# Designs tried in a protein design chat: VHH binders against o75319. Part 151

Target 1, 181 residues: o75319
Amino acid sequence: GNHIPERWKDYLPVGQRMPGTRFIAFKVPLQKSFEKKLAPEECFSPLDLFNKIREQNEELGLIIDLTYTQRYYKPEDLPETVPYLKIFTVGHQVPDDETIFKFKHAVNGFLKENKDNDKLIGVHCTHGLNRTGYLICRYLIDVEGVRPDDAIELFNRCRGHCLERQNYIEDLQNGPIRKNW

## First folded at step 10 (VHH)

Design hw6 (framework vhh_etentamig_d1)
Fold by ESMFold2-Fast, scan of step 10:
Structure hw6 (fold): chain B 181 residues (1-181), chain A 121 residues (1-121)
Amino acid sequence: as target 1 above (181 residues)
Amino acid sequence: EVQLLESGGGLVQPGGSLRLSCAASGFTFSNYYMSWVRQAPGKGPEWVSGISGSGRSTYYADSVKGRFTISRDNSKNTLYLQMNSLRAEDTAVYYCAKSLWPTHRSYFDYRGQGTLVTVSS
């Protein structure tokens, strides 16, 4: 069904670009069929996503969709010029090493191919918070050598909401570095 | 159009001080890490210092740590480098750069014209 995800309205649609990175986090866009259940000011379609990013004077070059479903919107709802990558992740549990590897590979490939521009990597799960924040912070810690607490603080500040899942936070702070590269 | 305009360079004696400025335009300044990079004649570019968008996190090359201080004023879209205890080996053209990554190993581009710092007796 067209049920609005639980607590989806509680979260800011799009965060700010994370300074010094190519990352921007947002909650899942909802296709037109969901708009009958939303007030005008609550709507956040794929079109609304691109409008909000443009309003920040930013441009998306890649979308990484971490949701375990395709019910919220389809890749066809996005501009053909913006690559879309689906990485199926289950909520509540820390993403496995294969998922972390896929995310790192996608980010590294985008950065290598986009050295001559400032386009952003947009990352979302359902709320753009726990799975999204975990994978972005994991990348910053493992690949960029950012201290865990600094990565988490940067994400929380730019997203406008703090990571909520304690197991994700504990893995980022105390878990092993995944040196898959 | 991204524009970076450096100023504040000049001739200074060893042990002296200079403050460099970089005026930024064409992008949301507070959203980017900014860096100072220098290039001595006949040498490759050397990263000197970096600062987060908020100004809270700063990074320094070992060669300048304890002598240089990076700062920014987001209300003025301006980046600064306070250089103290200058040495002959600090002689270089200094560029400000918009950084793509949060660490001192970040990718950067020299979008400015640079400002020359000469340390000589």
Scores: ipSAE 0.000, ipTM 0.141, lowest interface PAE 15.4, mean pLDDT 85

Design hw7 (framework vhh_etentamig_d1)
Fold by ESMFold2-Fast, scan of step 10:
Structure hw7 (fold): chain B 181 residues (1-181), chain A 121 residues (1-121)
Amino acid sequence: as target 1 above (181 residues)
Amino acid sequence: EVQLLESGGGLVQPGGSLRLSCAASGFTFSNYDMSWVRQAPGKGPEWVSGISGSGRSTYYADSVKGRFTISRDNSKNTLYLQMNSLRAEDTAVYYCAKSLWPTHRSYFDYRGQGTLVTVSS
């Protein structure tokens, strides 16, 4: 249905670019049909997403959508010049190795193809926090060799909200490095 | 206009306890990470503790870990610091700070006027 996701209004729409990376995190954009349930200042459509990214003097080159649904917006709502990748990721559970591999592969491919520009990889789940933060931090730890606490701190600072799911945090801090990138 | 008002400071003996409060206004409190920062006489500011907007993540400086507990009540727009096993070295003015990240003072947008904590026999 057209119900607003639980707690969606509690989160900032878009974080800041994570310095030293090409990542920017945000909550799920909501297509026009949701706007009647929102005050003007609460609206965050696909168009609003791109406007907010431009306000930061940034440009999106890829969107990775980690939600387990397509009810919030459709790829057709995005500019045709920006690639869209859907990775269906179940909430609450730590993402499996196949999901982690797909995410790493997409990021590595984007970075290889975009060496001559500074375009960003936009990553979102429903709130742009737990699944989003986990996969970004997992990439930084496993591929870029960042310390788990430093990766989490960087994500939390730039997103403007701290990772909430303790099982995700525990896996990042103490779990095995996935060398399948 | 962002306003942060600290209270709860005072004179306590070593080993004692105090609970500091910070009343926040002028912004959506639950959307922002909050921190406690202290400044001892003649020293620079030291970050003490931080808490995420939701309250689910907490962080502590090594000097206070295990003795201090940070918490928040988003329904009351209030930040707390429970200070146990106080030491002379904890003597400082304690400031409530609005930040996007609770680990470093460099991420603070605003600080309140502070509340003085003196630990002395």
Scores: ipSAE 0.000, ipTM 0.090, lowest interface PAE 20.0, mean pLDDT 84

Design hw8 (framework vhh_etentamig_d1)
Fold by ESMFold2-Fast, scan of step 10:
Structure hw8 (fold): chain B 181 residues (1-181), chain A 121 residues (1-121)
Amino acid sequence: as target 1 above (181 residues)
Amino acid sequence: EVQLLESGGGLVQPGGSLRLSCAASGFTFSNYAMSWVRQAPGKGPEWVSGISGSGRSTYYADSVKGRFTISRDNSKNTLYLQMNSLRAEDTAVYYCAKELWPTHRSYFDYRGQGTLVTVSS
């Protein structure tokens, strides 16, 4: 049960808001049952997530969970005022077109319904890096018309860690634009 | 390594004109939107003007519209701000800023050291 994800401790818990967007990226929060295996300074619970975002003078309006598991925390561990969306993505491989479509649809829906506020879309996978960075960058490239290298640079800088998976980087730089029909 | 170097600031009388220049290096200049941002003594930064990577689209703050003209020469990697009909309230340090996108969005990843413009008799 309660096994900490591999390399999870190596990553900054929460990045900074990506300027010009409503995105903020973070690693997966771990519910209280995991805290027995963590030093106090290593803890990053759902509560810790909201505290850290508030310390940045930001507010979450949506969480998109890209992990392929539900073992790390439950939606019930989040405030009832913050919508939660689960999009199951397999690690290591580039997300498929259906997954990309679901992500884009969720983001567009949030932005339409939150025109009168400045709430953020929080996106995470296990480390808040490869799947998270890929889908955020894919949205910026395909929907917002951002150049691939600029999207990647912005994500890397704000997350505090660089995208690591070469196949994800290659797809963003040289792959086709995914049109959501 | 991205570098932005502003020049052309100085003392000018009200109603006068100045042309600011920004020499850019370390990136493909034509691929990015550029902006001018100013900061008056004791005040926060104010966005002044922006231009698309191609130079075809220009944008201005209401406070300078009709008086200032932004332009760029992509063959020389240089951004310009032509300032006409200058007023005391235009007194500020003017910064050249590189944007993250070819289209203007007022989000900057680099800013130069600035050039001081003083409008006073």
Scores: ipSAE 0.000, ipTM 0.132, lowest interface PAE 15.3, mean pLDDT 87

Design hw9 (framework vhh_etentamig_d1)
Fold by ESMFold2-Fast, scan of step 10:
Structure hw9 (fold): chain B 181 residues (1-181), chain A 121 residues (1-121)
Amino acid sequence: as target 1 above (181 residues)
Amino acid sequence: EVQLLESGGGLVQPGGSLRLSCAASGFTFSNYAMSWVRQAPGKGPEWVSGISGSGRRTYYADSVKGRFTISRDNSKNTLYLQMNSLRAEDTAVYYCAKDLWPTHRSYFDYRGQGTLVTVSS
């Protein structure tokens, strides 16, 4: 089946831009076929995503999709001008070094090509919380030198929800810095 | 719909040359970095070369540096790979990829059908 992800309705659709960064986090958009199971105010399609970001006076320049599925929406549902990157990331486990490298490489490449604008990097998993928050915080800690607790607090405040997975939080606070990725 | 169509592959002797082309459609070509990725028989994909949207910056894997040249024609929505001094180890299916960055190892979206390059005597 076609069903709404568990607890998807419990989370705000889109957070706020994380100040001092180019990151914005959101939950997975759901294509039109899911809308029959949703009240109008619960709908969050790819179009709704772009409308909500415009309402914040922001513009997306890249979407990084961390879900381990392609069932929720198609890249073709996104504007042609916005690059889409899929990094298949399994839930529950701390992302491996290869996944962390792919994420860092995507972010660094975007920033290099977008020096002359202020476009955002949109990151999502299913809920836009655990895998999303981990990889954004990992980038800020390893690449930007942000203190782990500061990165986590910034993400939690801007997303409007706190990271839930204790193993992710523990790795961010006490795990090794992946400087060679 | 994003479409990438590779061509120009074939059989060539060691030391020979080939020019690959990739025709792109369904997106604003000049807004994206483009890459060439190859997959040898029984192996995973290997990033070969990348080029920025403007064409001003080019990048190469160490295995092909000095032998291959990547280029693009944004007016024709076409990506090229000029391959010189070909070696048996260059035998692979070559794929064109829309990319977010033209450097290092990458995960790329909207890969084309590929074009086979065989280097043998």
Scores: ipSAE 0.000, ipTM 0.131, lowest interface PAE 14.3, mean pLDDT 85

Design hx1 (framework vhh_h_nbbcii10_fgla)
Fold by ESMFold2-Fast, scan of step 10:
Structure hx1 (fold): chain B 181 residues (1-181), chain A 125 residues (1-125)
Amino acid sequence: as target 1 above (181 residues)
Amino acid sequence: QVQLVESGGGLVQPGGSLRLSCAASGFTFSKYSTYALGWFRQAPGQGLEAVAAISGSGGRTYYADSVKGRFTISRDNSKNTLYLQMNSLRAEDTAVYYCAASYWPTHRSYEYDYWGQGTLVTVSS
């Protein structure tokens, strides 16, 4: 289906790079077939994503797609030079440990392979907010040792929208650290 | 071209102390994108044992039960230099000590990508 995701228009397309990290968050790009339902200023295609990243003088080196569907765009809609990783993540629920570890592994692998450049890891779910913000903050807390409130504040400020799901916020602030040793 | 070079090994008497250093080079990392580093050891006739590990930011550490309370791992993140302060040394701590780098925190040797040449620590009278 070509229906626009609920509340998708309510969110900024792309946030700012999170300082001190390689992360940038954005909402799901929508392939050409969705454009007939959007005003020109509402369009956010895969091409629009890359144009907006370039406008910030940044470059994507990896896209991590956390949506539970591929109806919004396909990997073929992205430049061949940018790796794409799909991690099917159910909305509303705190991501499980397997999903968290897959995300951490992908991030750490990218950082290892991109130590000699400043390319960014682009992370998105449908709105680029709850699943996206949770996994980025979980990485910063568990791997980098950032205090939960600092991680959440940094994400909220750079994304331009605050994490909305209380169960996600509660898990980040008071939940167990998912250690990998 | 990650390179790891250990120093500080030597002969000490039981109850003594040593500080091991590991200089890592070939890294171009911010404070949030540096390698996790670990110390491993291999005693004569034994397998490789994890001793201690520290995350890239320094916010997470691991210690083997055999060294908890005696050894302290730390790092200088600006130089990506790893340290192991070894106190109250015992004969069973005699081993070649290896510095290793991993892209994520782990105590599992097979998850480490880069290894130093090792430095010998001998605890004997």
Scores: ipSAE 0.000, ipTM 0.226, lowest interface PAE 12.6, mean pLDDT 86

Design hx10 (framework vhh_h_nbbcii10_fgla)
Fold by ESMFold2-Fast, scan of step 10:
Structure hx10 (fold): chain B 181 residues (1-181), chain A 126 residues (1-126)
Amino acid sequence: as target 1 above (181 residues)
Amino acid sequence: QVQLVESGGGLVQPGGSLRLSCAASGFTFSKYSTYALGWFRQAPGQGLEAVAAISGSGGRTYYADSVKGRFTISRDNSKNTLYLQMNSLRAEDTAVYYCAAYLWPEKRSYSAYDYWGQGTLVTVSS
C-alpha cells in the first residue's frame, strides 16, 4: 500500500549519534510517492535523511533496515556508496536469537572494516524506536558490556523518544545475555 | 551453484487453495548455512512485497498482515524444499511468487536475500 504508517508523523525523523558508539537511529524514510500526503515540513525522503545527517556533521557508512516491507522506499533511492542491509523483523515480538546474531554480526563487521574512520551505522524500523532501540541496546549490553538501564537511557535520550514496548524493555533489563554468536 | 526453482503456481478460484514449492540446490537448509528463507510476491504494476519467511533454524516464522491466518510457510530440510500453503485465496493474491534465500556469509544486498528463483505465477480468478 501507499498509506503513511500509523503514527509515523508523531516521531522525530532522525535522532542524534549515540555518544561512545557508531549508532544513529531514525524512522523509515518515505519515497516521493508519499509526499502528496504530507506537508512540506513533514517530508522525510531518503534524500532528506542524508541531508539531516550531514547537517549534524555526520556521515553514514551503513544502513540497517529492520522493516518487514519494501513499500516505503527502494534501496536504489540511497547513494550507491552506502551499503544497505535488510533484516526482516516483525513488530510487537522480541527479535529472535538469529535476528540478534545477524544484527551483531553486521555491526561487528562494519566496525572492523571502518576502524580508521568515524562513519555511522544508521538503524531504522518503521518508527525508529522499538525494534531499532531493542537491537541497538541488545548490542550495547551483550557485546560492549553496558548496563541495561544505561543503554536504554542513552538510546531514549539520543533518539528523542522513549522505548514504548514493555516486552522489549523487560527482555533488555532481565532477559539472558546472548553469547557465543 | 545455488539455484531456487519454484513450482505449483496456476489458476485457482477465489476461496480455493494452492501449495507452492521451492526446490533448492547448491546448498542445504541449516542454521549454520542459511539465515532465512522466504516468499515474496509482485502483482502487476506493484512493487515486491514480502509474504512470509522462516528462520534458518526453522524456529521462527513471519507473515505479512494481508496473509496471516491464510498462508503457512514450512520447510523440509531432508528434501531441501521450502513450501507456501495458500488457503482462502482472494483476487488480491494474484501475483508472481518468488522464493528467496538469505545465506551465510553475510551479504549487503538490497533485499538481504542473496538468491532468488525465477518466480511462479498465481492467478486467482473465476
Scores: ipSAE 0.000, ipTM 0.169, lowest interface PAE 16.1, mean pLDDT 84

Design hx11 (framework vhh_h_nbbcii10_fgla)
Fold by ESMFold2-Fast, scan of step 10:
Structure hx11 (fold): chain B 181 residues (1-181), chain A 125 residues (1-125)
Amino acid sequence: as target 1 above (181 residues)
Amino acid sequence: QVQLVESGGGLVQPGGSLRLSCAASGFTFSKYSTYALGWFRQAPGQGLEAVAAISGSGGRTYYADSVKGRFTISRDNSKNTLYLQMNSLRAEDTAVYYCAAQYWPTYRDFGYDYWGQGTLVTVSS
């Protein structure tokens, strides 16, 4: 279907780059077929995503799509020069170790290949909040050694919305470091 | 454990056609997988050359300039198989053809992680 995801309109389309990192978080872009259900000011297509990133004087080098569906937009709707990576994650439950492992390796590989530029890693789920924020914070904690509360605060501030799922927050604050390395 | 097996190579006359197949085992093709799949070749006395690649969804393809318009890469996820349809073959296409799979998220180097054994294609009258 062409139904808008629940609460999708409640969230800012794109956050700010997270300082000291290569991450930027956003909600899922919606392809042209959804626009009949949206006011002009509510539209957020793949084209709109890239325009908003450029307005911040930033450039995307990778998109990581954490949704468990392809109904919102097609990878073909993105510029051919921007790599697209799909990591299937379900909502509500903390991502499993295999998912965390895939995310970390994708990020590390991008950073190794892009050490001579300042291109960003764009990460989204449906709302660009819970699954997105969890995996970004998990990376910062486990790989970069950031204190959990600092990682969460940085994500919340830059995304413009606070992580909502208590089980995700508790895993970040009190859960084990995942050594997928 | 992960294995790629090529088939369909052989002798063909210039201007002819061949279809190469690459059967995967130990992992499953999916429209939504993180595996990029590709074909490489090595001609006698030459280095390894990238020929064609296809994304996990099948929506993005790459072709070397030397084969663009003549070769078509495709995948059948239900059969766990990658194909290379080679048309208008030339003597210069004579090479061992390798199937390769890139599961980039589990590696840091963005290289192709899994390789087949190769299949020989000879274009000659």
Scores: ipSAE 0.000, ipTM 0.121, lowest interface PAE 15.9, mean pLDDT 83

Design hx12 (framework vhh_h_nbbcii10_fgla)
Fold by ESMFold2-Fast, scan of step 10:
Structure hx12 (fold): chain B 181 residues (1-181), chain A 125 residues (1-125)
Amino acid sequence: as target 1 above (181 residues)
Amino acid sequence: QVQLVESGGGLVQPGGSLRLSCAASGFTFSKYSTYALGWFRQAPGQGLEAVAAISGSGGRTYYADSVKGRFTISRDNSKNTLYLQMNSLRAEDTAVYYCAADYWPRHGLYEYDYWGQGTLVTVSS
């Protein structure tokens, strides 16, 4: 249906690029059919996403969609030049190892293929916060060797909102490093 | 474009102190920075030696055994500057000191992509 996700309006549409990385986080874009339920200043369509990224002098090279639904927008709503990857994740519980490894492999593959440019990996779930922040921070900790607290602080600052789920924060700080299979 | 410029080198007596600075341009330090920053040195006729390194926000530091307890690495994000405080200097510390930066810190291993031109430190009576 055309119901706006709960609390979606409470979050900034797009964060800032996370310095020293290729990541940028945002909340789920909503296709044109949702706009009749939104004031003009609340609209955040796929087109609005690309306009806001351009306003930051950045360019998207990949979108990773972590939502468990396709009702908010379709891949066809995105420019054909930007690859789209769907990783189905359920909120509330910490993502499983298979999901973590899929995310890591997608990021590593993008970076290998984009050595000669500075295009960004855009990551979103419904609010662009908990699942999104967890997987980005998990990548930074496990692959890039960033300290957990540093990764979380970097994400929180650049997203403009702090990770809310205590179980996600606890896993990032005290959980095991997930090595590749 | 990233540029690193070292300063603060000079002549000092054994047992003395010096503070080296590394001014960065072309990128901005922040308390959330993932930049790994470090100091290396090269004595005349010898190879490059890692001296000290600091991770983003100062959460992790490394010191070579030869300088541990005498040197302190720090960063000031508001000034976009890396420092090396050198105390209890010895003749063996005489070298050209280089600043280096890496955008992608990793577990215990930092790849340094950008280097300064170096600053000479001479410890002599």
Scores: ipSAE 0.000, ipTM 0.112, lowest interface PAE 18.0, mean pLDDT 83

Design hx13 (framework vhh_h_nbbcii10_fgla)
Fold by ESMFold2-Fast, scan of step 10:
Structure hx13 (fold): chain B 181 residues (1-181), chain A 125 residues (1-125)
Amino acid sequence: as target 1 above (181 residues)
Amino acid sequence: QVQLVESGGGLVQPGGSLRLSCAASGFTFSKYSTYALGWFRQAPGQGLEAVAAISGSGGRTYYADSVKGRFTISRDNSKNTLYLQMNSLRAEDTAVYYCAAGYWPTDKYLTYDYWGQGTLVTVSS
């Protein structure tokens, strides 16, 4: 439906680029049909997303959508110049190895094809926090060798909100490294 | 809504040539320019086999050993179309051919998220 996702208004629309990476995280954009349920300052459409990225002097080269639904906006609502990638990811549970593999391969593919520019990989779930933060941190830990606590702190700082799901945090800190190659 | 639609299949004699096309709809190829596109096939009574794949930029390709030197994969992002040029066709190439979109040009079908409905290619005298 047109119901606003629970707690969606509680989160900043867009974080900052994570320094030393190509990642930027945000909450799910909502198409125009949701705007009647929002005050003007609460609106965050696909167009609003790109305006906010531009205001940070950044440019999106890829959007990875981790939501387990297609009801909030359509890829056709995005600018023609930005590829869109859907990875259906269930909430609450730590993403499975296949989902982690898909995310890592999408990121690596983008980086190889965009080595001559500085375009960002935009990643979102519903709130741009738990699934989003988990997969970004998992990539940094497993692929780039970042210490788990450093990856989590970097994500939290740049997103402007701390990862909330204890099972995700525990897996990042103490779980096995996934070698999904 | 993402849809991939194959065309160009048909009956061809051994040693002949055929060109398959795969048209993307629901999105423009500019939204798939970083995506790998690939061709997979399934022969009667057999499993799914990777044939060829190409990166978003076109700079990296994969070919199955059985088709190297005979098949050429290419893409035209301005036309939202993927192609497979099949030359020197053999009876063993008889299969339903599927196009697929994913993140990396690989032989692993599980890395592809979007699939066409398939087009039949029959190589027979």
Scores: ipSAE 0.000, ipTM 0.226, lowest interface PAE 13.7, mean pLDDT 86

Design hx14 (framework vhh_h_nbbcii10_fgla)
Fold by ESMFold2-Fast, scan of step 10:
Structure hx14 (fold): chain B 181 residues (1-181), chain A 125 residues (1-125)
Amino acid sequence: as target 1 above (181 residues)
Amino acid sequence: QVQLVESGGGLVQPGGSLRLSCAASGFTFSKYSTYALGWFRQAPGQGLEAVAAISGSGGRTYYADSVKGRFTISRDNSKNTLYLQMNSLRAEDTAVYYCAAELWSPHRYGTYDYWGQGTLVTVSS
C-alpha cells in the first residue's frame, strides 16, 4: 500500500545540523508512488531530502535508516555516493544494547573515515523523532560525554520537535551508560 | 556455508493458524553466535516489513503492532530452528514470509546478514 505513515505530515521534513556534531535528523522520505496522496508542498522524496540538505549548505555522507520496514523508499532511490545503513529498530520500546552498539559502531566508523571533511550523518525513523532522537542522544551521552538534558535539548531544538516518548526520555536521563567501543 | 530455509506456509482460512519454521545450517543458534533472529514479510504491493524478532539469548521478543497478540516467535537451539506461530490469521497477513539472522561482528554497520528464500502464506476463503 501507498498509505502514508500515521502523523507523518505533522513533522518538519528535515531538521538543522546539530552544532558540534555531524548529525542531522529527518522524517522518512517517501518514494514517488506516495506523491498522488500528497500536495506538492507535502512531498518529501529522497530527491527532496538531498535538495533540502543542500539548501542548508550541508552534504550527507551517510544515511542511517531506523525504520522497521522498507515500504517507504528503496536504497536504490539514493545517490550511489552516499552509503545507506539499515538498522531495523522496533518503535515504542527503548532500543536494545545490540541496536545501540550497531548505531555507535556505524557513527564511529563514519567519523574515522571522514576526518578530512564535514559531511553529515543523516538519521531517520518514520517521523525522525523518537527512535532517531533516542539513538543520537544516547551516542552523545555515552560516547561524547554530553549531559543527558543538554543532549535532549540540542536534539529538540535542531529537529524542531520535542522527543515525545516518555520511556525513551526516562532511559536517556536515568538509564545506565552503555559502554561500547 | 550459511543457509536459512523456511517451511510451513500454505493456504489457510481467515481465523486459522499456521506455524512457520526456519531451519538454519552453517552456524549454530546460541546467545554467543547470533544477535537476533527475525521474521519479515512482503505482501502484494508492499515493501519488506518486519513482523517479529527474538534476541540472541531468547529473552526478549518484539512484534509489529499488526501482529501483536496473534503471532508468537520462538527458537529451539537444540534443533537450530526459529518458529513463528500465527493465530487468528487475516486476509491482510497474506505475504511471502522470510526468516533472517544477524550474525554479530564488530565491523558490521547493522542489518540482517542472512535471509531465507521465503515461504508463501495465503489467507483466503
Scores: ipSAE 0.000, ipTM 0.225, lowest interface PAE 15.8, mean pLDDT 84

Design hx15 (framework vhh_h_nbbcii10_fgla)
Fold by ESMFold2-Fast, scan of step 10:
Structure hx15 (fold): chain B 181 residues (1-181), chain A 126 residues (1-126)
Amino acid sequence: as target 1 above (181 residues)
Amino acid sequence: QVQLVESGGGLVQPGGSLRLSCAASGFTFSKYSTYALGWFRQAPGQGLEAVAAISGSGGRTYYADSVKGRFTISRDNSKNTLYLQMNSLRAEDTAVYYCAAVYWPDTRSYLEYDYWGQGTLVTVSS
């Protein structure tokens, strides 16, 4: 279907860069075919995403798409110069260790190849909140040594919305640190 | 550009067999080393059901309880083709069958999954 995701309109399209990191979070962009169901001010296409990021004086170097669907937009809707990585994640459940490792590996690879620039890693799920916030915070805690509450606060502030899923928050605060396998 | 195209459906009598194929275009199966490939079906008036999935290496498979022992999933990475061998077909197997790339190992929650194929119709009736 051409159905707008539930609650998608409730969230800001794109957050701010998380200071001290290369991360920026946003909700899923919707390709042009969805615009018939949206007012002009509600539209958030892939083109709109890049325009909003440019407005913040930032530049995307990688997009990590965490949605479990490909119906919202296609990689072909993105500039060819920006790499696209799909990691299929299911909502509601805390991502498993394999998913966490894939995310960490992608981030580490990007950072190694982009030492000479300041390009951002854009991360999104459907709302750019729970799965997105979990994986970014998990990276900051496990790889960068950030305290869990500090990681969560930084994400919430920069995204403009607080993580909603209690099981995700609880895993970040009290769960084990996931080491690379 | 990138797409999966299903073929091999048709009309078959109960107890018969069919082999479905899914041909990839615009990419190679090696691009999906982090992802499995699977078959989904939608019967008339019903929702989408996951049928079978196979890991990127081909070393692991998943089957829905409704098809275990009757269906076999396989892949040929050199031909960019996914297969579903369907044996001992029943009227209840009548559906449009879709091919899709899936994240392994979690094939349980496909409600928000989009499919890259147009589907192939399988009708089992006498």
Scores: ipSAE 0.000, ipTM 0.122, lowest interface PAE 15.7, mean pLDDT 81

